# Ledger of designs, part 116: miniprotein binders against q96jn8r1131to1294

Target 1, 164 residues: q96jn8r1131to1294
Amino acid sequence: TLEFLENHGKNILLSNGNRTATRVASYNQGIVVINQPLVPQLLVQVRIDFLNRQWTSSLVLGVITCAPERLNFPASACALKRAAWLLRGRGVFHNGLKICEKFGPNLDTCPEGTILGLRLDSSGGLHLHVNGVDQGVAVPDVPQPCHALVDLYGQCEQVTIVNP

## First folded at step 10 (miniprotein)

Design M56
Fold by ESMFold2-Fast, scan of step 10:
Structure M56 (fold): chain B 164 residues (1-164), chain A 98 residues (1-98)
Amino acid sequence: as target 1 above (164 residues)
Amino acid sequence: SPEFEEAMRRAEEFIKRFEEALKEGNPLTAYKYLYEALEQLKIAVEIAKELGDPELLKRVVELLRRLAELAYEHGDLYIADYALLLAIEIEKEAQRLE
């Protein structure tokens, strides 16, 4: 079963068998990582449970290709300078560089109840799914192994892993 | 307050220069403009607080949130984080004055 790793950002509390992550303070220090590698065809999904509109930006999700179990997480996923491919707002970022200006919906405007998914295709293409709808390939040729990451940044204060 | 309006005008001008510098491929100049915009907004905050005017504080909050968004998109987490935290504190102060 999919779970969030116990190694996570300092503002995170895990509950519901490590399937729910809540950011309990501030707007950052909210990175969580799924407990197993994102292998081809595995669909990892999280539901946005709670948004605090006190903040302007919202969650970031993507993959990292470094081992997450002992990683010292930065305050924000966007501070990852190595081995990270991230979806933020409408953009796609690789190691802090914007590689696509507009992909999929604006993640900063997804409402509570939205289900966001990450999946690798057989060619290593990273797909975003929104409420079950495949948005296409955000990043081609992601190296393996890689791990799904969610950054509960800004507005997004709670997510829960949901099964397909 | 003429000093408040001047600080706000300078902040908006620096934000515009930031966007132009990014379009021209000059990230070092862009960073400097983000920093200068934040400094002008800090001045505007102090003036608005001294005047005790919640509407002036709200105007500063709007620009701080925009600055935070732009800084975050640029990857300048320090300015993004600072501006966002300041915006939250100033928004609470404005609500307190109402």
Scores: ipSAE 0.012, ipTM 0.392, lowest interface PAE 8.3, mean pLDDT 88

Design M57
Fold by ESMFold2-Fast, scan of step 10:
Structure M57 (fold): chain B 164 residues (1-164), chain A 83 residues (1-83)
Amino acid sequence: as target 1 above (164 residues)
Amino acid sequence: SKEYELFLRAYELAKEALELLEKGDYEKAAELYLEAAKLALEAGNDLYAFDYARLAIELAKKSGNEELLKEAEELLEKIKEEL
């Protein structure tokens, strides 16, 4: 069964058998990582449970290719300068640099109840799924092993892992 | 495969570049990252090519080598077209 790792950002509280992550303070320090590698064809999904519209930007999704169990997380996922491929807003970022301007829907505008998924295809392409719909390849040739990461940034204060 | 051999060469050059960067030799590190980016692009490893070219740009700026900077920036624009 998929769970969030006990190593997480300082403002995170895990509940529901480590399947729900809540950011209890501020707008940052909200990184969580799935407890097992994202192997090809595994679909990892999270549901947006609670949005606080006091903040402007929202959650970030992606993968990291470093071991997450003892990683010292920065305040935001976009501060990761190595081994990180992230989706933020409409953009795709590699190690903090935007590599695609418009991919998929704008993550800053997804409402509560939206289900976001990450999946690797057999060729190492990273796919984003939104409410069950494959948005296509956001990132080709992702190195393996890699781990699914969610940054509960800004508006997004709670997510829950959801079975396909 | 030919692509594998090209990427292996790119990877080795990037390791040498990192060692030079750690010693503060920005110009030589930039040259090696630029060469690594070209080989990674030829090998079809576009994300690695992007990373190496970005590092080449950063280090060329620190070295003050304008010709190297121009070449690295032109390569990065070419790589962006593949992504």
Scores: ipSAE 0.000, ipTM 0.107, lowest interface PAE 15.8, mean pLDDT 84

Design M58
Fold by ESMFold2-Fast, scan of step 10:
Structure M58 (fold): chain B 164 residues (1-164), chain A 83 residues (1-83)
Amino acid sequence: as target 1 above (164 residues)
Amino acid sequence: SKEEELFKRAEELAKEALELLEKGDYLKAAYLYYEAAKLALEAGNPELAFEYARKAIELAKKSGDLYLLDYAELLLEKIKEEL
């Protein structure tokens, strides 16, 4: 059963059997991680439940290669550096570097109800899925084990894990 | 007018940012300056937008918010096109 880990950013409240994450304060400190490694062909999906449009940026998705259960999460996922590969806006980022300028839709503009998915293919390529549509390989050769991460940043105040 | 409303909102956000800066809340102040810069640019005041964007960049660096820093730097380049 896919759940968010009890170890998370300090502004997060988990509910619905740890399948819903709500950011209850500010616009940051909203990192959550899936409770099991992202193994090849596992599709992890979250639905955007609530957007607070007083903020401008929105959620970040990605993977981390460090053990998440006791990690002290930074205010935003971008501070994770070498351990993280992140999709933010239309960019793909690793270790402070923008490794792809435009990939998939702009995550800052996805509306409530959008379902976002992460999957590793058999060659270790990280795929983004949007409303069931595979956007292609965002990151090749992701080191394993890795864990799916969602940063409820800015507008995105609530997400829920949904079945594939 | 629409431009007057945007300008007023930008000034209100910048005022709130100043108050937060005085209290040492650099991260929230950086975010509000970033929003103020966007609204000032939309209101047709790129000089004011430039000032707010530079403040956002400075405060984002101090707070360590790399996402906001990236967004603020992209906005600054867009503002420079209007100067």
Scores: ipSAE 0.016, ipTM 0.347, lowest interface PAE 6.3, mean pLDDT 88

Design M60
Fold by ESMFold2-Fast, scan of step 10:
Structure M60 (fold): chain B 164 residues (1-164), chain A 98 residues (1-98)
Amino acid sequence: as target 1 above (164 residues)
Amino acid sequence: GPEEDLRRALELMEKGRELLRQGDFEGALRAFEEAVRIAEKAGNKLYLAYALFLVGQVLKELGREDEAREYFERAREIAEEIGDLYLVDYAELLLKEL
């Protein structure tokens, strides 16, 4: 069973059997990680439950290749300088450096109810799925093991893991 | 046939990754180099680009920077040829980090 890890950002509260993550304060300290490694063909999906439009930017998602169970999370996923591949807005980032200007939809404008998915293909390519539609390869050749990460940043205050 | 070659290339890339987890960089390099040869012979340019990135990354870890550069440059050329702008950007990033 897919769950969010009990090790998470300081502002996160887990509920619904650790399948729902809520950011209860501010706009940051909202990183959560899936409890199982992202292995090829496993589709990990989260639904955007609640957006607070007091803030401008929204969630970030991607993968990390460091062990998450004891990781001291930074205030924002964007501050991860090692072992991180992230999708933010329309950009793709590797260890804080933008490697693509435009990939998929703008994550800052996805409405409540949007289902976002991450999947590795057999060659280690990281795919983004939006409402069931594969957007293609965002990052080639992600090292394994890797772990799916969601940063409930800015507008995005709640997500829930959903089954395929 | 080409489908059998493709499966072999994927198996070699998976084997190489397992060898990397075990700290066997030389073994990983051999596996990824074989994957490059198979993907190239099969004419699968996407898998060729992926295998070239893997070889380059191992070479970088081994301190063989000039060779890593050659592999990342080849991967960029393949990415340009197939029109995958995201892979082009990724190759440019890896080249800048050498």
Scores: ipSAE 0.000, ipTM 0.093, lowest interface PAE 19.4, mean pLDDT 82

Design M9
Fold by ESMFold2-Fast, scan of step 10:
Structure M9 (fold): chain B 164 residues (1-164), chain A 80 residues (1-80)
Amino acid sequence: as target 1 above (164 residues)
Amino acid sequence: GSPDLYLIDYAKLFEEALKKGDTEDAEYYLRLAKMYLKEAEEIAKELNDPELLKRVEELLRRLAELAEELAKELGLPEEE
């Protein structure tokens, strides 16, 4: 059973059997991590439940290759200095540096109800899925083990793990 | 556009980190804010967008003033 880890950003409240994450304050400190490593062909999906358009940027999705259970999370996932591959807006970021300018849809404009998925292919390529549609390889050859991460940043105040 | 959103977010992260006394995160966010500001400036020039260029220059000036002032008070090294 997929759940968010109890180790998370300090503004997060977990509910629904640790399958729903809510950011209860501010715009940051909203990082959550899935409890299982992202192994090839496992599709991890979250649904955007609530957006607050007072903020300009929205959620960040990606993977980290460090052990998450006792990680001291920074205020934002994009501040991770090592071991992080992240999708923010239309960009792909590695350890805070933009490595691809235009990939997939703009994550800052996805509406409530959007289902976002992360999956590794058999060659270790990281794929983004949007409402069930594979957007292609965002990051090739992700080191393993890796863990799916969601940063409820800015507009995105609630997500829920969804299994079809 | 997208570069403006990055600059606003990192500027806020910088200010909040300094308010909380987290100097390591403040230095990191300031570096990211300046990096994206330079990228936005290049995009504005490439697209011949004078409004974006003016906005980027205003943000750069504000970040420089704030960074200098806070670095002096907190003993932080000036980034870049």
Scores: ipSAE 0.000, ipTM 0.150, lowest interface PAE 15.6, mean pLDDT 79

Design N1
Fold by ESMFold2-Fast, scan of step 10:
Structure N1 (fold): chain B 164 residues (1-164), chain A 98 residues (1-98)
Amino acid sequence: as target 1 above (164 residues)
Amino acid sequence: SPEFEEAMREAEEFIKLFEELLKEGDPLYAEEYLRLALEDLKIAVEIAKELGDPEFLKRVVELLRRLAELAYEHGFYEIAKEALKLAIEIEKEAQRLE
């Protein structure tokens, strides 16, 4: 069963059998990672449970290619550099560079109840799913193994893993 | 104050990421890091006011002025104006507490 790893950002509290992540303080230190590698055809989904509009930016999601079990997570996912491919706002980012300008919906404006999914295709392409709809290939040829990552940044204070 | 130090540290990191990304990447995404830095500094201001020691406010003013200068140099005038306006206001507050 899919769960969030016990190794996570300092402001995270896991509940609901490690399937719900809540950021209990501030706006940062909210990185969580799924407990198994993202293998081809596995669809990992999270639902946005709670948004605090006091903050400007919101949830970031993507993949990390380093081993997450003992990783000392930075304050925000944007600091992960080469190890991460991230979807933030309307952009796709790797190693501090914006590799795609306008992909999918604006993640800073997705409402509570939105279900966001990550899936690898057979060629290693990373897909974003929004409320069950495949947005296409955000990142081609992702190195394996990789793990699905969610950064509960800014507005996004709670997410829950949802089964397909 | 651990919360104050955290806000200051992340603001400095976002400014560093702005400089790195602007040199090699997209200026639209770089602009977002300046906005994030400014939000961190607004949080630092509120914490510093609660602490009541003008030295904390002076530290925030120094970083706000650096943020404003960087934003202005790269054409992000709205962010520069907001940061500078806040810096001036907070500098007056620090003088009041002395």
Scores: ipSAE 0.006, ipTM 0.252, lowest interface PAE 9.5, mean pLDDT 85

Design N10
Fold by ESMFold2-Fast, scan of step 10:
Structure N10 (fold): chain B 164 residues (1-164), chain A 93 residues (1-93)
Amino acid sequence: as target 1 above (164 residues)
Amino acid sequence: SDAERLFFEALEIILEGGDPMYALEYAKLAFEDFIKEGNLEEAAKTAVLIVELLKKLGKDPEEIKKWIEIAIELAEKAGNKELVEEARKLEKE
């Protein structure tokens, strides 16, 4: 079963059998990682449960290729400058470098109830799914093993893992 | 962009335990290019990194203060509230 790892950002509280992550303070320190590697055929999905419009930016999601169980997470996923491929706003980023200007919807504007998914295809392409709709390949040839990461940044204060 | 590559080079120097003075030089070049591109949000983020490097290098408090003011001003103009908070944290570190 899919769960968030107990190793997470310091402002995170896990509940619901480690399937719900809540950021209980500030706007940062909200990184969580799925407990199983993202293998082909696995669709990892999270639902946006609560947005605080006090902030401008929102949820970031993507993959990391380093072992997450003992990783000291930075304050935000944007500060990961090694082994990270992230979707933020409308952009795709590899280790802090923007590699695509516009991919999929603007993540800073997705409403509560939106279900966001990550999946690897058989060629190692990373796909974003939004409310069940495949947005296409955001990143080709992701190294494996890799792990799905969600950063509850800014507006996004709560997410829950949902089954396909 | 070229500015993004220069910013990334500054971060790589820091991550590899290189000379923070060298990282500062790359960060300043990235800042100039973000300003030329009109990318105020990335310019503000780069100014935050510049402040962190100046503090690490023990540079003059007045120089640090000026770069904090630049970071706050650019973050406000970019309309990024989280980045404004990051820049304001620099006043208390």
Scores: ipSAE 0.013, ipTM 0.471, lowest interface PAE 7.0, mean pLDDT 88

Design N11
Fold by ESMFold2-Fast, scan of step 10:
Structure N11 (fold): chain B 164 residues (1-164), chain A 92 residues (1-92)
Amino acid sequence: as target 1 above (164 residues)
Amino acid sequence: SDAERLFFEALEIIMEKDYLYALEYAKLAFEDFIKEGNLEEAAKTAVLIVELLKKLGKDPEEIKKWIEIAIELAEKAGNKELVEEARKLEKE
């Protein structure tokens, strides 16, 4: 079953059978990774459970192509210097560099209850799903294996893995 | 340099008023300026970090730490004008 890895950012507490991740301090150190590779057609979904509106920025999600089990996570996903493709706000980022300025909805404004999904298509394109709606290909030809990553940054203090 | 790219990205993010991510990129730029041995640009980046921390209403202890870092690096870089700029942060 899908779970968050025990290797995670230092401000994370896992609960609910490692299916819920809560950031218990500050605004950063909130990276979590799904325990299985994102294989084609697997839809990995998380629900935004709690937003702390004292912060302006919010959740980041995407994929990494390095092995996550012993990775020393940086304070935020934007500091991942290699092997990372991330969706933040309206942008798409590769290793901290913006490669697309406007893709999908603004992730900084998604309310509590929003379900966000990541899926690879049969051609290796990374798709974002928002409340069941496919937003299209954010990143073509993602190298495999890759792993779904969520950064509980800023406003987003809790997410839970949701089955399709 | 990698540090310069990260620094300019932080400035662009500030224009978008995303101060949290601007802070993260400024900290990344700072670390890389230190690794590159560029103390003057590291000191300027520490000043930017202080301004962002103040804008975000962050912990006074963290603000004080970064002011001290900015002053120390500006002194080591031999840039007297930058030392004075960093010292003005203490008086705000």
Scores: ipSAE 0.051, ipTM 0.495, lowest interface PAE 5.4, mean pLDDT 87

Design N12
Fold by ESMFold2-Fast, scan of step 10:
Structure N12 (fold): chain B 164 residues (1-164), chain A 83 residues (1-83)
Amino acid sequence: as target 1 above (164 residues)
Amino acid sequence: SKEDLAKKLIELYKKALELVEKGASEEEIRKLLEEVVKIAEELGDEELIEFAKLALELFEKGDLLYLREYIELALEDAEKLLE
């Protein structure tokens, strides 16, 4: 039942029953959103399928608290000016501003095959999972409803939703 | 025209993001950001001049992560202004 929404960045092509997202041009315009809200204890996971080393930065992962179905996505997730909490490189960002310098592994260096997960705990804390390992609370008290977002930025040209 | 200069400013910002993302040389990126400042000054828009100067300042400080984020935000704002 977990799929990427048909509302996505303009460089995205969905396939595999809307469970695989491919960025087919440039390095940006690659935002995708999961089709149902991230409710407590739901673990949403994506696998990195393909990295293009022409680019230096890689995917961004996080949540938005606005309705995604009709949202006009900017060129990159970090340009979202409201209602966005994002993990990028080594940092945590809220509405484009860095709020934590080092959390979890560097997302710019995760290889192909890495499985990245987002989960909301019972207290509203947003957790990052890397290859099944909980990295801890990246963002406390996320407002609900919220929606899991992946930005296929830079190196990351393809991801697929995977179930545990 | 001023509209043509504004469009060139947006084009230069897009090129700057691509060069930063490719890991291009410091010399290439600096020259491009200096051109952005020059075009903004020619336009005479105080807000655009401040944006251009801050982008160059972030580059000189070596804050490439902040530079990229800032340019992306500035580009979105500039595109809206050209409606």
Scores: ipSAE 0.007, ipTM 0.382, lowest interface PAE 8.6, mean pLDDT 84

Design N13
Fold by ESMFold2-Fast, scan of step 10:
Structure N13 (fold): chain B 164 residues (1-164), chain A 83 residues (1-83)
Amino acid sequence: as target 1 above (164 residues)
Amino acid sequence: SKEDLAKKLIELYKKALELVEKGASEEEIRKLLEEVVKIAEELGDEELIEFAKLALEMFEKGDLMYLREYIELALEDAEKLLE
């Protein structure tokens, strides 16, 4: 079963059998990673449970290609200088560098109850799903193994893993 | 020429971080970040240009955490130009 790894950002508290992640302080230190590699055909989905609109930016999601089990996570996913492909706002980023200006909906404006999904297609393309709708290929040819990452940044203080 | 531009870029970024820390005026910070974009374009390094533009974008959005991170990434790259 899909769970969040017990190695996570220091402001995270896991509950609900490690399927719910809550950021209990500040706006950062909220990175969580799924407990198994994102392999083709696996759809990993999280639901936005709680947004604190004191903050202007919201959650980031994507993949990392380094081993996450003992990784010392930076304060935010943006600080991952290697091995990271991230979706933030409307942009797609590789190691902090914007590689696509507009992809899918603006993640900074998704309301509570939104279900966000990540999936690799058979060609290694990374897809974003929003409320069950495939947004297309955000990143082609993701190196494997890779791991799904969610950064509970800013507004997003709680997410829960949900089944398709 | 490129060494002098890289040193100027580093100085402007360090000044921008200082002003953000002190809560200086938005106009003063914007002016520095616009100069940073101009200097990065003169250097012609694609990654430095992108970081400079992202820093200004994050500032305009009020996302000071990402502003700091993009400045740190750009600083690391600019310092490598001096090696």
Scores: ipSAE 0.014, ipTM 0.292, lowest interface PAE 7.5, mean pLDDT 84

Design N14
Fold by ESMFold2-Fast, scan of step 10:
Structure N14 (fold): chain B 164 residues (1-164), chain A 83 residues (1-83)
Amino acid sequence: as target 1 above (164 residues)
Amino acid sequence: SKEDLAKKLIELYKKALELVEKGASFEEIRKLLEEVVKIAEELGDEELIELAKYALELFEKGDLLYLREYIELALEDAEKLLE
């Protein structure tokens, strides 16, 4: 089944059979990646377990198309200079460049208990799911292979992989 | 000189971007941003002072993603002083 890779940001501790990621320090260095490629129709879901309201921004999620097993992660997912498609707040970003202003709910305001999902459709479109509801195509034609990434940034200090 | 202060401001902003991108400690980044505010105040340009103070405010609020963007803006504005 799905697990977080043991290669992760420096502030992450994995538990619960590598299905729970906790950021134990600061606000950053919280990137985790799912242990297998995001293939079409696979729904990868994480639940927000704990939010620290000291911070204003919250988690970022999306996909990368580089090999994650030995990647030296930057402090924040949005610092990835290549091969990254990310959802942050209400925006969609490709390699740090905003490509959509307003997509889905504001990720900075999702409460504890929210379940966020990523799925590729049969045409390679990346979908965001929020509490089981498909928000639509955030990114068309994602290159494959790609890997689901969650950045426990700012407010979000813990997530757990949830089965569909 | 004012030109020397402008060059120092640019150097500090470039270092701030580097520290934010590397995920340096909270305290190391705060110290640098406080120095940026101090130099901007010595230089006396109201726009640069406002940008420096806002960068520090974004840092204190923990919004480092927006902080990176504002440091880039402030760096561009500081570089214009040397034109």
Scores: ipSAE 0.007, ipTM 0.345, lowest interface PAE 9.4, mean pLDDT 84

Design N15
Fold by ESMFold2-Fast, scan of step 10:
Structure N15 (fold): chain B 164 residues (1-164), chain A 103 residues (1-103)
Amino acid sequence: as target 1 above (164 residues)
Amino acid sequence: SLKDEIQKLLDRMEEIAKEIREAAERGDIDKVKELYKEFLEVAKELEKLLEELGDPELVEKIREVIEFIELAIELAEKGDLLYLKEYAELAREDIREILEELK
């Protein structure tokens, strides 16, 4: 069963059997990681449960290739300088550097109820799924093992893991 | 000396990064945009001096800083002050690493 790891950002509270993550303060310190590696064909999905309009930017999701169980998380996923591939807004970022200008929908504008998914294909391509629709390959040849990461940044204060 | 000039530019970049955080906290987007453009100009000057110094690791570090600054300038059109603060901090970390390598 898929759960969020107990090792997470300082502003996160886990509930619902560690399947719901809530950011209880501020706009950052909201990184959570899925408890098992993202292996090919595994679709990991989260639903946006609550958005706070006080903030302008929203959640970031992607993968890290380092072991997350004892990782000292930075305040924001954008501060990960090694082993990180992230989707933010419409951009794709590798270790803080933008590698694609426009990919998929704008994550800053996804409403409550949106289901976002990450999946590796058999060639190591990282796919984004939005409400069940495959957006294509955001990142080719992701090193393995890798772990799905969600940063409850800005507007996004709560997400829940949902089954396909 | 070359190292003294490099040190002065690094110190100035740390000060600009601090000013960006303060302006962003005040919600002054126009000042944040102005400061990021100044930040870029100082970083490009530093890149030339680090190339002259001949340390490829330091050149790579300053080019990473330049990339963060260029991304921040693009984001400023959206008015996303939260990410603008984070990018200034990422650049500041790289600046500190360059300072340590010079010791």
Scores: ipSAE 0.011, ipTM 0.265, lowest interface PAE 9.5, mean pLDDT 84

Design N16
Fold by ESMFold2-Fast, scan of step 10:
Structure N16 (fold): chain B 164 residues (1-164), chain A 103 residues (1-103)
Amino acid sequence: as target 1 above (164 residues)
Amino acid sequence: SLKDEIQKLLDRMEEIAKEIREAAERGDIFKVKELYKEFLEVAKELEKLLEELGDPELVEKIREVIEFIELAIEMAEKGDLMYLKEYAELAREDIREILEELK
């Protein structure tokens, strides 16, 4: 079963069998990683449970290709500079460099109850799913193995892994 | 006004970020390192003013800028220069968002 790794950002508290992640302080230090590699056809989904409107930016989703179990996470996923592909707002970023404009909906405006998914297609393309709707290929040919990452940044203070 | 002082520092930071990109593109690493140190000094001054303004959203954004700057300085000191331009661009995006919020 899918779970968040025990190695996570310092403001995270895991519950519900490590399937719910809550950021209990501030706006950052909220990175969590799924316990299994994202293999082709596996759809990893999280639901936005709670948004704190005092902040303007919200969660970041993506993949990392380094081993996550002993990784020292930075305060924000955008500071990952070696092995990260991230979706933030409407942008797609590789190691901090914006590689795509206006991909999918604006992640900073997704309401509570939104289900966000990551999936690799058969050719290694990374797809974002929003409430079951495939947004298309955000990143082609993702190196493997890779791991799904969620950064509970800003507004997003709680997410839960959900099954299709 | 407080907002005028904040605007002045934001404009200065945008100029520094532009200079970092240009110096990095021509491979002037010594200049890039010096500009990042100035960038950090200005960012910390701006953080104090944004804390006085009392907008937690803007404080969040300037602290993210400071994190990008500190990461760039740390990596440059280790001799890792590959992404110094990209770090400045990430900081500039947040500076632009702060500028838009102040309107």
Scores: ipSAE 0.006, ipTM 0.205, lowest interface PAE 10.1, mean pLDDT 83

Design N17
Fold by ESMFold2-Fast, scan of step 10:
Structure N17 (fold): chain B 164 residues (1-164), chain A 103 residues (1-103)
Amino acid sequence: as target 1 above (164 residues)
Amino acid sequence: SLKDEIQKLLDEMEEFAKLIRELAERGDILYVKEYYKLFLEDAKELEKLLEELGDPELVEKIRKVIEAIEKAIELAEKGDLEALKELAEKAREIIREILEELK
């Protein structure tokens, strides 16, 4: 069963059998990681449950290739230095550098109820799925093992893992 | 630890300063203002942590960052994108001075 790891950002509260993550304070310190590696063909999906429109930016999705169980998380995922591939707003980022200007929908504008998914294809390409629709390859040839990461940043205060 | 928390905030603040410059170059004034507001929240939290650390020089440096950010938020409402870029760079320079002193 897919769950969020107990090692998470300071402002996160896990509930619903560690399948729901709520950011209970501020706008940051909201990084959560899925409990098992993202292996090819595994589709990890989260639903946006609650948005606070006090903030401008929203949820970040991606993968990390470092061991997450004891990782000391930065305040936001965009501050991760090594071994991170992130989808933020309209961009794709690797270790803090923007590698794609426009990919998929703007994550800052996805409404409550949106289901966002991450999947590796058989060639190691990272795919974003939005409400069941494959957006294509955001990042080719992701090193393995890697782990799916969600940063409940800004507007996004709650997500829940959902089955395909 | 206290020093780890300080390092995290400094790293995020440097990222906010970079993002503000990028957004200002694009003329995206609404995002510029909102990121300055997030930057201000980090700066105020960092001020508290540096006060706990007990270094008055570092506290004074972060207060200068707070002043620059507050000026930038006021200027964002007037749409002065060039001034917003200059203030973000000034804040980033001071943040780097704090990082260097914490080595």
Scores: ipSAE 0.000, ipTM 0.221, lowest interface PAE 11.4, mean pLDDT 81

